# VH-VL binders against q0aze0, part 470

Target 1, 268 residues: q0aze0
Amino acid sequence: MKIILVNNRFKENTEKKAQEIAGQLSALNVEVIIDNGLDEPYAGTVDFIMVLGGDGTMLRAARRYGQRAIPVLGVNMGTVGFLSNIEINELAEYLPLILREEYSLEARMMLEVAVFQQQSLLTRVFCLNELLLRSNSPRMLSFALEISGQKLEPYRGDGLIVSTTTGSTAYSLSAGGPIADPQLDAFIVTPVASHIINKRPLVVSPEREISLHLLEEREAIIGIDGQIKMDFGAENRVLIKRAPHPLLMVNLKAKPFFTSIDRSLQRQ
Short names: E, the ipSAE of ESMFold2; O, the ipSAE of OpenDDE; V2, 0.75 times the mean of E and O plus 0.25 times the DockQ between their complexes.

## First folded at step 22 (VH-VL)

Design RB22 (framework fv_inotuzumab; at its last look DockQ between E and O 0.66; V2 from the best seeds 0.00; counts 0 for: pae E 5.2 > 2)
Fold by OpenDDE, look of step 22:
Structure RB22 (fold): chain C 268 residues (1-268), chain A 123 residues (1-123), chain B 112 residues (1-112)
Amino acid sequence: as target 1 above (268 residues)
Amino acid sequence: EVQLVQSGAEVKKPGASVKVSCKASGYTFDSYAIHWVRQAPGQGLEWIGGINTYTGDTYYRRKFQGRVTMTADTSTSTVYMELSSLRSEDTAVYYCARDESYFDYLSGTFDYWGQGTLVTVSS
Amino acid sequence: DVQVTQSPSSLSASVGDRVTITCRSSQSLVYSEGSTYLSWYLHKPGKAPQLLIYDVSRRLSGVPDRFSGSGSGTDFTLTISSLQPEDFATYYCLQATHFPITFGQGTKVEIK
């Protein structure tokens, strides 16, 4: 068995714990690779990914490995965690199950974000929570939203969020988006400070495609899961689809979503 | 408008402690981390540590571990840095700075700064 | 710790001059998915530092176009295309890819 441990570069405790866990796993003849983000993602075949940290760390892991259909376990080492399944102090208890591959999986839809310049692909990223288009200045943006070829009225505001249902409890929520059942596959399109007061979030079928582009020469920024930033100008277009593969989240411990919402939100 | 307002100048004796505050306004407090950076006379900028206002996690430079404590009060949107066992070498202007955060992720880019707090340590 | 070294430590220039400051790190500053956490700050005595450039080349909103950042891996550059009177200050690069966060030693830009 080969396991990747993903930790947070700024949280030394996660690195130390990763080393500790790596030692324990090695003693059990499990090969371990530690990913702190400083190297390229491990390209070899792995059986399991263990994320040590919070939701941000999980998002990074998802972007790096989610397309590979590898079970990903969130091990909470912070205070808030929608995406963590067990606590670090519970790992010892569940480790035998992990090694025996006795766990269930929950598929979470991811976004495929493609950024173009004219017809040329600049970058393609898979992400678990959301894409954010926002102004790089205090001035509002004017941009076009197209859904499956249907052109909506131009948006004017600070920006726009396209989120998965998983991401519904993240930035989309802060922007006034709905909380969505993570078992539901859908896009959530949430305006950020639209000049149209009654502009409502959209819940969009995962079968549709979402396209964004600016209607002015002003530059904007694309944000991915709050961690990746890209310049976005008038010559750029972003296309958002459902990722071809969902993230396979390991479910070792029962963690009902709706009963955990209040607890998680109270910490925000 | 984003603002970080720090507490006033401090004069301390060696061995004492100092607690500097940084009050944030103009943005969502728990969506950004706060870092502390100091500049001693004739020296450059030195990172001390930071606190994630969302998770509560603290990140201290090893040099200061055991002497520095950072706390956040969400009710007042204020971050505190306490430095104990003060030495003459701790004489510096201390700055708080905002860092974009996303859950347990920190960007490490300081886009807004406090006005600075002079801490003088002298016998 | 990752060492960040700026060059030069100081320079004298006149208004209108092109100024180039280099920052070199002891290790690559490339992080996950190609992100590079290198930023540039302007600092004047008695004032708070100000962010100029982040993520190597992204100019903060409100920062004049004469400021630009470039580089990759371990070598980075801040360029002021035409120095203005208000640009005389000390400049710092900062890396946040590696823990702990570290600054360059600074580059003082003085009037000739």
Scores: ipSAE 0.865, ipTM 0.931, lowest interface PAE 0.6, mean pLDDT 94
Fold by ESMFold2, look of step 22:
Structure RB22 (fold): chain C 268 residues (1-268), chain A 123 residues (1-123), chain B 112 residues (1-112)
Amino acid sequence: as target 1 above (268 residues)
Amino acid sequence: EVQLVQSGAEVKKPGASVKVSCKASGYTFDSYAIHWVRQAPGQGLEWIGGINTYTGDTYYRRKFQGRVTMTADTSTSTVYMELSSLRSEDTAVYYCARDESYFDYLSGTFDYWGQGTLVTVSS
Amino acid sequence: DVQVTQSPSSLSASVGDRVTITCRSSQSLVYSEGSTYLSWYLHKPGKAPQLLIYDVSRRLSGVPDRFSGSGSGTDFTLTISSLQPEDFATYYCLQATHFPITFGQGTKVEIK
């Protein structure tokens, strides 16, 4: 059995804990690859991914490995987030179940984001929470949103968020989007500081394709999960689809979503 | 408007402690980490550490571990840095700065800074 | 600790001059998905530092076009294409790819 341990580069106790866990697993004839983000993603076949850290560490793991249809377990190293399942002090208790594959999986929709320069594909990336298009200057953006070839009236404002339901509690929430049940597959399209009165958040079928491009030359950026940034200009467009595979989150311990959302409302 | 407003100048004796506050406004406090950077007279900038305001997790430069404590109070949108066992070498202007990181990622992109707090350690 | 070393330590220049400042890291600053956490700051006495460039080459909103950043791996450059009176200051690079976060030692840009 081969497991990837994904950890946070800035938290030394996460690094030490990853080494300790790797030692324990090696004693059980489990091969362990540690991914702290400094090297390229491990390219070989693995059976399981264990994320040691918070929601941000899970986002990196999802982008790197989410399309491989491999079980991913979030192990919290402190304050519980939305994407962790168990606490680090519980890992020993649950490890036998992990090794015997006695757990359920919760599928979480991911976005596939393709950025073009003119007609050429520049890059393709996956994300768990959201794509953010935002101005990178004092000036607002004027941009076009198309949903399955249907052009909406032009947007004017600071930008736009295209989120999964998992991402509904992240930047989308701060911009006025709804909290969505993460078991639903949907796009949530949330304007950022729109100057157009009737531009409300939209909830869109996961079968749709979403396209964005600027209507005039402006400096903009695309942000992915709040962690990757790309320049975006009038020569670019972005196409957003449901990713081919969801993130397969391991469920060992019940984590009630709805009773925990009060913290998300506080972040308004 | 994003603002970071720090507490006023302090004069301390060697061996004492100092606690500097950094009050944030104009943004969602627990969506961004806060870092502390200092500059001693005639010296360059030195990173002390940071705090993830969402989790409360701290990251200290090793030379300060054991002497520095950073805390965040979400109800007042304020971060505190306490430095103990002060020495004359700790005389510096101390800045807080916002990192545009999200959750447990730290990018080191310090887009907004406090005005600075002079801490003087003298006999 | 990852060392970031700036060159030169100081320089004298006139308004209108092109200025370049180099930052060399003891280790590669490339991180996940090609991200490189290298930034540049301007600092004047009595003022807080100001972010100019982040992620090697991205200008912060409101920073004049005369400032540009470039480089990859271990070698990075800040360029001021036409120096203005307000640009006389000390400049710092910062790396955050590796723990701990480290600043360069600074480059003082003075009036010739």
Scores: ipSAE 0.326, ipTM 0.724, lowest interface PAE 5.2, mean pLDDT 87
ESMFold2 (binder alone), look of step 22: mean pLDDT 91; pTM 0.943

Design RB23 (framework fv_inotuzumab; at its last look DockQ between E and O 0.83; V2 from the best seeds 0.80)
Fold by OpenDDE, look of step 22:
Structure RB23 (fold): chain C 268 residues (1-268), chain A 123 residues (1-123), chain B 112 residues (1-112)
Amino acid sequence: as target 1 above (268 residues)
Amino acid sequence: EVQLVQSGAEVKKPGASVKVSCKASGYTFDDYAIHWVRQAPGQGLEWIGGINTHTGDTYYRRKFQGRVTMTADTSTSTVYMELSSLRSEDTAVYYCARDEQYFDYLSGTFDYWGQGTLVTVSS
Amino acid sequence: DVQVTQSPSSLSASVGDRVTITCRSSQSLVYSEGSTYLSWYLHKPGKAPQLLIYDVSRRLSGVPDRFSGSGSGTDFTLTISSLQPEDFATYYCLQATHWPITFGQGTKVEIK
């Protein structure tokens, strides 16, 4: 068995714990690779990914490995979030199950985000939570939204979020988006400070494609999962689709989403 | 307008503790982390640590661990840095600075800074 | 800790001059997905430091276009295309790719 441990570069305790866990796993004849984001993603075959940290760390892991159909376990280390399944102090208890592959998987839809310069592809990224288009100045943006070739009325505001249902409890929520069942596949399109009062978020079928571009010569920024940033101008287009592969999240411990949502959200 | 306003200058004896405050305004408080950076006389900038205002997680530089405590009060949009067992070497201007946060992710880019708080440690 | 070394430590220049400051890290500052957490700050005595450039080359909104950042891996530069009177200050680079966050030692830009 080969396991990748993903940790947080800003949390030394996660690195320390990763080393400790690596030692324990090695003693059990499990090969371990530690990924703190400083190196390229491991290109070889792995059986399991363990994320040590919070939701941000999970998002990074998802972007790096999610397309590879590898089970990903979130192990919470002192943070509040929605993407961890067990706590670090529970790892010892569940480790035998992990090694025996006695767990269930929950598929979570990811976004495929493609950014173009004219017709040339600049970058393609898979992400678990959301794409954000926002102004890089105090001025509002004017941008066009197309859904499966259907042109909506131009948007004017600070920006727009295209989120998965997983991401519905992230930035989309802060922008007034709905809380979505993570077992549901859908796009959530949430305006950010639209000039149109009470402009409502859209819930869009994952079978559709979403296209965004600016209608004016202004500087904007594309944000992905709050971690990746790139400049976005009038010559750019972004195309959002459902990723061809979902993230396979390991479910070792029952974590009822709706039962615990109030408690989790109260801390936000 | 984004503003970080720090508490006033402090004079302390060696061995004492100092608690500096940083009040944030003009933005959603718990969307950004606050870091603390100091500059001793004739020296450069030195990162002390930071606090995630959403999760409550703290990030301390190792050399300050055990002596520094950072806390956040969301009700007042204020972050505090307490430094104990003060030494003469702790004499410096202390700055708070804002950093983008996304769950447990920090960008490490400080886009807004407080005006600074002079802490003098002398016998 | 990752060391960040600036060059030069100080320089004298005149208004209108092109100024280049270099920042070298002991390790690559490239992080996941190609992100590089290198930023530049301007600091004047008695004032709060100000962010100029982040992510190597991104200029903060409101920062004059005479400021630019470039580089990759371990070598980075801040360029002031035409030095203005208000630009005389100490400049710092900062890396946040590696824990802990570290600053360069600073570059003081003085009037010639």
Scores: ipSAE 0.783, ipTM 0.909, lowest interface PAE 0.7, mean pLDDT 94
Fold by ESMFold2, look of step 22:
Structure RB23 (fold): chain C 268 residues (1-268), chain A 123 residues (1-123), chain B 112 residues (1-112)
Amino acid sequence: as target 1 above (268 residues)
Amino acid sequence: EVQLVQSGAEVKKPGASVKVSCKASGYTFDDYAIHWVRQAPGQGLEWIGGINTHTGDTYYRRKFQGRVTMTADTSTSTVYMELSSLRSEDTAVYYCARDEQYFDYLSGTFDYWGQGTLVTVSS
Amino acid sequence: DVQVTQSPSSLSASVGDRVTITCRSSQSLVYSEGSTYLSWYLHKPGKAPQLLIYDVSRRLSGVPDRFSGSGSGTDFTLTISSLQPEDFATYYCLQATHWPITFGQGTKVEIK
């Protein structure tokens, strides 16, 4: 069995714990590859991905490996997030189930994001939570949103969020979007500081294609999962659609989303 | 409108401790980690550590491990750094600085800084 | 720890001069998806440091366009295309790709 162990670049004890776990797994004849983000993603066949960290670490794993149909387990090493399943001190208890593949999988929709300069593709990336288009200056943006070729009235404001239902509790929520059941597949389109009151959040079928472009020359940025930044200007367009494959999240321990919502969002 | 306001200058004896506060305003507190950086007289900038205000995770440079504690109070949007077992070489201006975060992810970029707090350790 | 070394340690220049400061890392600063956490700061005595450039080349909003950053891998450059009176200061690079965060030793830019 070959496992990728994904850890956080910015926390020394995550690195030490990853090495300890890798040693334990090697003693069980499990081949372990550690992905701390400094090397290219492992290209070979892998049976399982274990994420040591919080939701931000899971987001990097999803972007790197989410399209490969590999089970991904979130292992919490501190504050419980929305995407972790077990605690680090429970790993030994659940390890036999992992090795015997005795767990269920929960599918989470991802975004496929394609950024163009004029007609040329610059970049294609995947995203678990959201794409954020935002101003990179004190001036507002004027931009166009199209949904499956249907042009909406122009937007004016600080930007726009296109999120998955998984991302509904992240930036989209802070901008006034709804909390969505992560088992639903949908786009949630949330304006950021819109100067036009009839621009309300939209919930959109995952079968739609969403495009964005600026209507005036402005400095803007596209953010992906709060971690990847790309410059965005009047010569650019971005197309967003449902990614070909969902992230396959491992479920070893029940995590009732609805009964936990008050506790998870008390800081909002 | 983004502001980081630090507590005032301190004079301490060797072996004592100091607690410096950094009060944030003008932005969403849990969207940014707070780091601490110091500059001793005639020296460059030295990173001490930081705290993720969303997760509560702390990150301490090894030389300060065991002597430094950072805490965040979300209700007052304030971060504290306590440095114990003070030595004369701890005499420095201490700055807090914010760093964009997204859950446990940190960008490591310090876009706004506090005004600095002079800590003098003198026998 | 990843060492980040600046050169020169100091320089003298006149208003209008082009100034170039380099920052060399002991390891590559390239992270996942090509992210490179290298930033540049300006620091004057008695003032807090100020961010100029982040992610190698991205200018912070409000920073004049005479400041630019470039480089990749282990070698990075801050350029001031036409030095202004307010630019006389000490400049620091910072890497945050590797834990722990480390600063360069600084480059003092003084009036000739």
Scores: ipSAE 0.804, ipTM 0.904, lowest interface PAE 0.9, mean pLDDT 91
ESMFold2 (binder alone), look of step 22: mean pLDDT 91; pTM 0.938

Design RB24 (framework fv_inotuzumab; at its last look DockQ between E and O 0.74; V2 from the best seeds 0.80)
Fold by OpenDDE, look of step 22:
Structure RB24 (fold): chain C 268 residues (1-268), chain A 123 residues (1-123), chain B 112 residues (1-112)
Amino acid sequence: as target 1 above (268 residues)
Amino acid sequence: EVQLVQSGAEVKKPGASVKVSCKASGYTFDDYAIHWVRQAPGQGLEWIGAINTYTGDTYYRRKFQGRVTMTADTSTSTVYMELSSLRSEDTAVYYCARDESYFDYLSGTFDYWGQGTLVTVSS
Amino acid sequence: DVQVTQSPSSLSASVGDRVTITCRSSQSLVYSEGSTYLSWYLHKPGKAPQLLIYDVSRRLSGVPDRFSGSGSGTDFTLTISSLQPEDFATYYCLQATHFPITFGQGTKVEIK
């Protein structure tokens, strides 16, 4: 068995814990690779991914490995989040189950985000939470939204979020988007400070494609999961699709989404 | 308008503690982390640590571990940095700075700064 | 700790001059998905530092276009295309790819 441990570069405790866990796993003849994001993603075959940290760390792991259909376990290390399944102090208890592959999987839809310069592909990324288009100035953006070739009325505002249902409890929520069941596959299109006060978020079928481009010569920024930033101008276009592969999240412990959501939201 | 307003200058004796405050306004408090940076006389900028206002996580430079404590009060949108066992070498202007955060992710880009707080440690 | 070394430590220049400051890190600052957490700050005595450039080359809104950042890996550059009177200050680069966050030692730009 080969396991990747993903940790947070700024959380020394996660690094230390990763080393400890690596030692324990090695003693059990499990090969371990530690990924703190400073190196390229491991390209070899892996059986399991453990994410040591919060939701941000999980998002990074998802972007790096989500397309490989590898089970990903979120191990919380004292942070508030929606994407961890067990606590670090519970790992010892569940480790035998992990090694025996006695766990269930929950498929979470990811986004495929393609950014173009005219007809040329600049970059393609997969992400678990959302794509954000935002202004790089205090001025509002004017941009066009198309859904499966259907042109909507131009948007005017600070920006737009296209999120997964997983991402519905992230930035989309702060922007007034709905809370979505993570077991549901859908796009959530949430305006950010729209000039139109009554502009409502859209829930869109994952079978559709979403495209965005600016209608003016202004500088904008594409943000992905709050971690990747890219300049976005009038000559650029972004195309969003459902990723061909979902993230396979490991369920070792029951974590009722709707029961815990109130507690999590109250802390915000 | 985004603003970080720090508490006033402090004069302390060696061995004492100082607690500097940084009040944030003009933005959603828990959407950003706050870092603390200091500059001693004739020296450059030195990173002390950070606090994630959303998660409550703290990140301290090893040099300051055991002596520094950062806390956040969401009700007042204020972050505090307490430095104990003060030494003459701790004499510096201390700055708080805002950093974009996303859950446990920190950008490490300080887009807004407080005005600075002079802390003088002298016998 | 990752060391960040700026060059030069100080320089004298005149208004209108092209100024170039270099920042070299002891390790690559490239992080996940190619992100590079290198930023540049301007600092004047008695004032708070100000962000100029982030993510190597992204200019903060409101920052004049005479400021530009470039580089990759371990070598980075801040360029002031035409130095203005208000630009005389100390400049710092900052890396946030590696824990702990570290600053360069600073580059003081003085009037000739």
Scores: ipSAE 0.841, ipTM 0.924, lowest interface PAE 0.6, mean pLDDT 94
Fold by ESMFold2, look of step 22:
Structure RB24 (fold): chain C 268 residues (1-268), chain A 123 residues (1-123), chain B 112 residues (1-112)
Amino acid sequence: as target 1 above (268 residues)
Amino acid sequence: EVQLVQSGAEVKKPGASVKVSCKASGYTFDDYAIHWVRQAPGQGLEWIGAINTYTGDTYYRRKFQGRVTMTADTSTSTVYMELSSLRSEDTAVYYCARDESYFDYLSGTFDYWGQGTLVTVSS
Amino acid sequence: DVQVTQSPSSLSASVGDRVTITCRSSQSLVYSEGSTYLSWYLHKPGKAPQLLIYDVSRRLSGVPDRFSGSGSGTDFTLTISSLQPEDFATYYCLQATHFPITFGQGTKVEIK
């Protein structure tokens, strides 16, 4: 059995803990690959991914491995996050169940994001929480949103968020979007500081195709899961679709989503 | 208007401790981690560590491990850095700086800084 | 720790001059998905440092366009296309790809 341990570059204790866990697993004849983000993603076959850290660490694991249909377990090393399932001090208790594959899986929709320069594909990335289009200057953006070829009236403001339901409690919430049950599949489209009074958040079928481009020359940035940034200008457009595969999250303990809603509201 | 306001200068004897505060205003406190950076006389900038105000996690450079403690008080939007077992070599200007965070993720980019706090350690 | 070395350590220049400062890292600063956490700061005596450039080449909003950053991997450059009186300062690069965060030793830009 081969497992990837994903950890955080800024949390040295996480890296040391990953080495300790790797040693424990090796004693059980489990091959372990540690991914701290400095190397290219492991390209070979793996059976399981264990994320040692918070929701930000899970987001990187999802971007790297989420399209490979591999079970992913979030292991919290601090305060409970939205995407962690067990605590680090519980890992030894649950390890036999993990090795015997005695757990359920919860599917979480991901975004497929394609950025173009004119007609040429520049990059394609996957995203668990959201894409953020934002101004990179004091000036507002003027931009166009199309949903499955249907052109909406132009937007003017600081930007736009296209979120999964998993991302509904992140930037989208802060911008006035609804909290959504992460077991639902949908896009949530939330304007950021819109100058146009009638631009409200939209909840959109996951089968739709969403397109964005600027209507005038401005400096903008596309952010992916709050961690990846790309320059975006009048020569670019971005196309957003439901990713081919959901993230397969391991469930060993009940997820406390609804009991944690008050923490999400503190981002108001 | 984003501001980071630090506590005033301190004079300490070797072996003592110092606690420097950094009060944030003009932004959402939990959206940004706070890092501490110092500059000793005649030297460059030296990173000490950080606290993620969202998670409460702390990150200390090994040189300071065991002597530094960082805490955050969300009710007052204030971060504290306490350095113990002071030596003459700890004489420096200490800065706090903010770094955008997203859950446990930090960018390591310091867009706003406090005014600095001079800590002098002498016998 | 990842060592970041700047050159030159100091230079003298006149208003209007083009200035180039280099920053060399002992290890690649490329992180997951190509993110490169290399930034440049300006520091004047008695003042706090100021961010100029982040992610190698991205100018902070409000920083004049005479400042530009470039480079990849281990080698990075800050360029000031035409020095202004307010640009005489010490400049630092910073890497945050590797723990711990480290600064270059600084480059002092002085009035000729």
Scores: ipSAE 0.803, ipTM 0.904, lowest interface PAE 1.0, mean pLDDT 90
ESMFold2 (binder alone), look of step 22: mean pLDDT 92; pTM 0.950

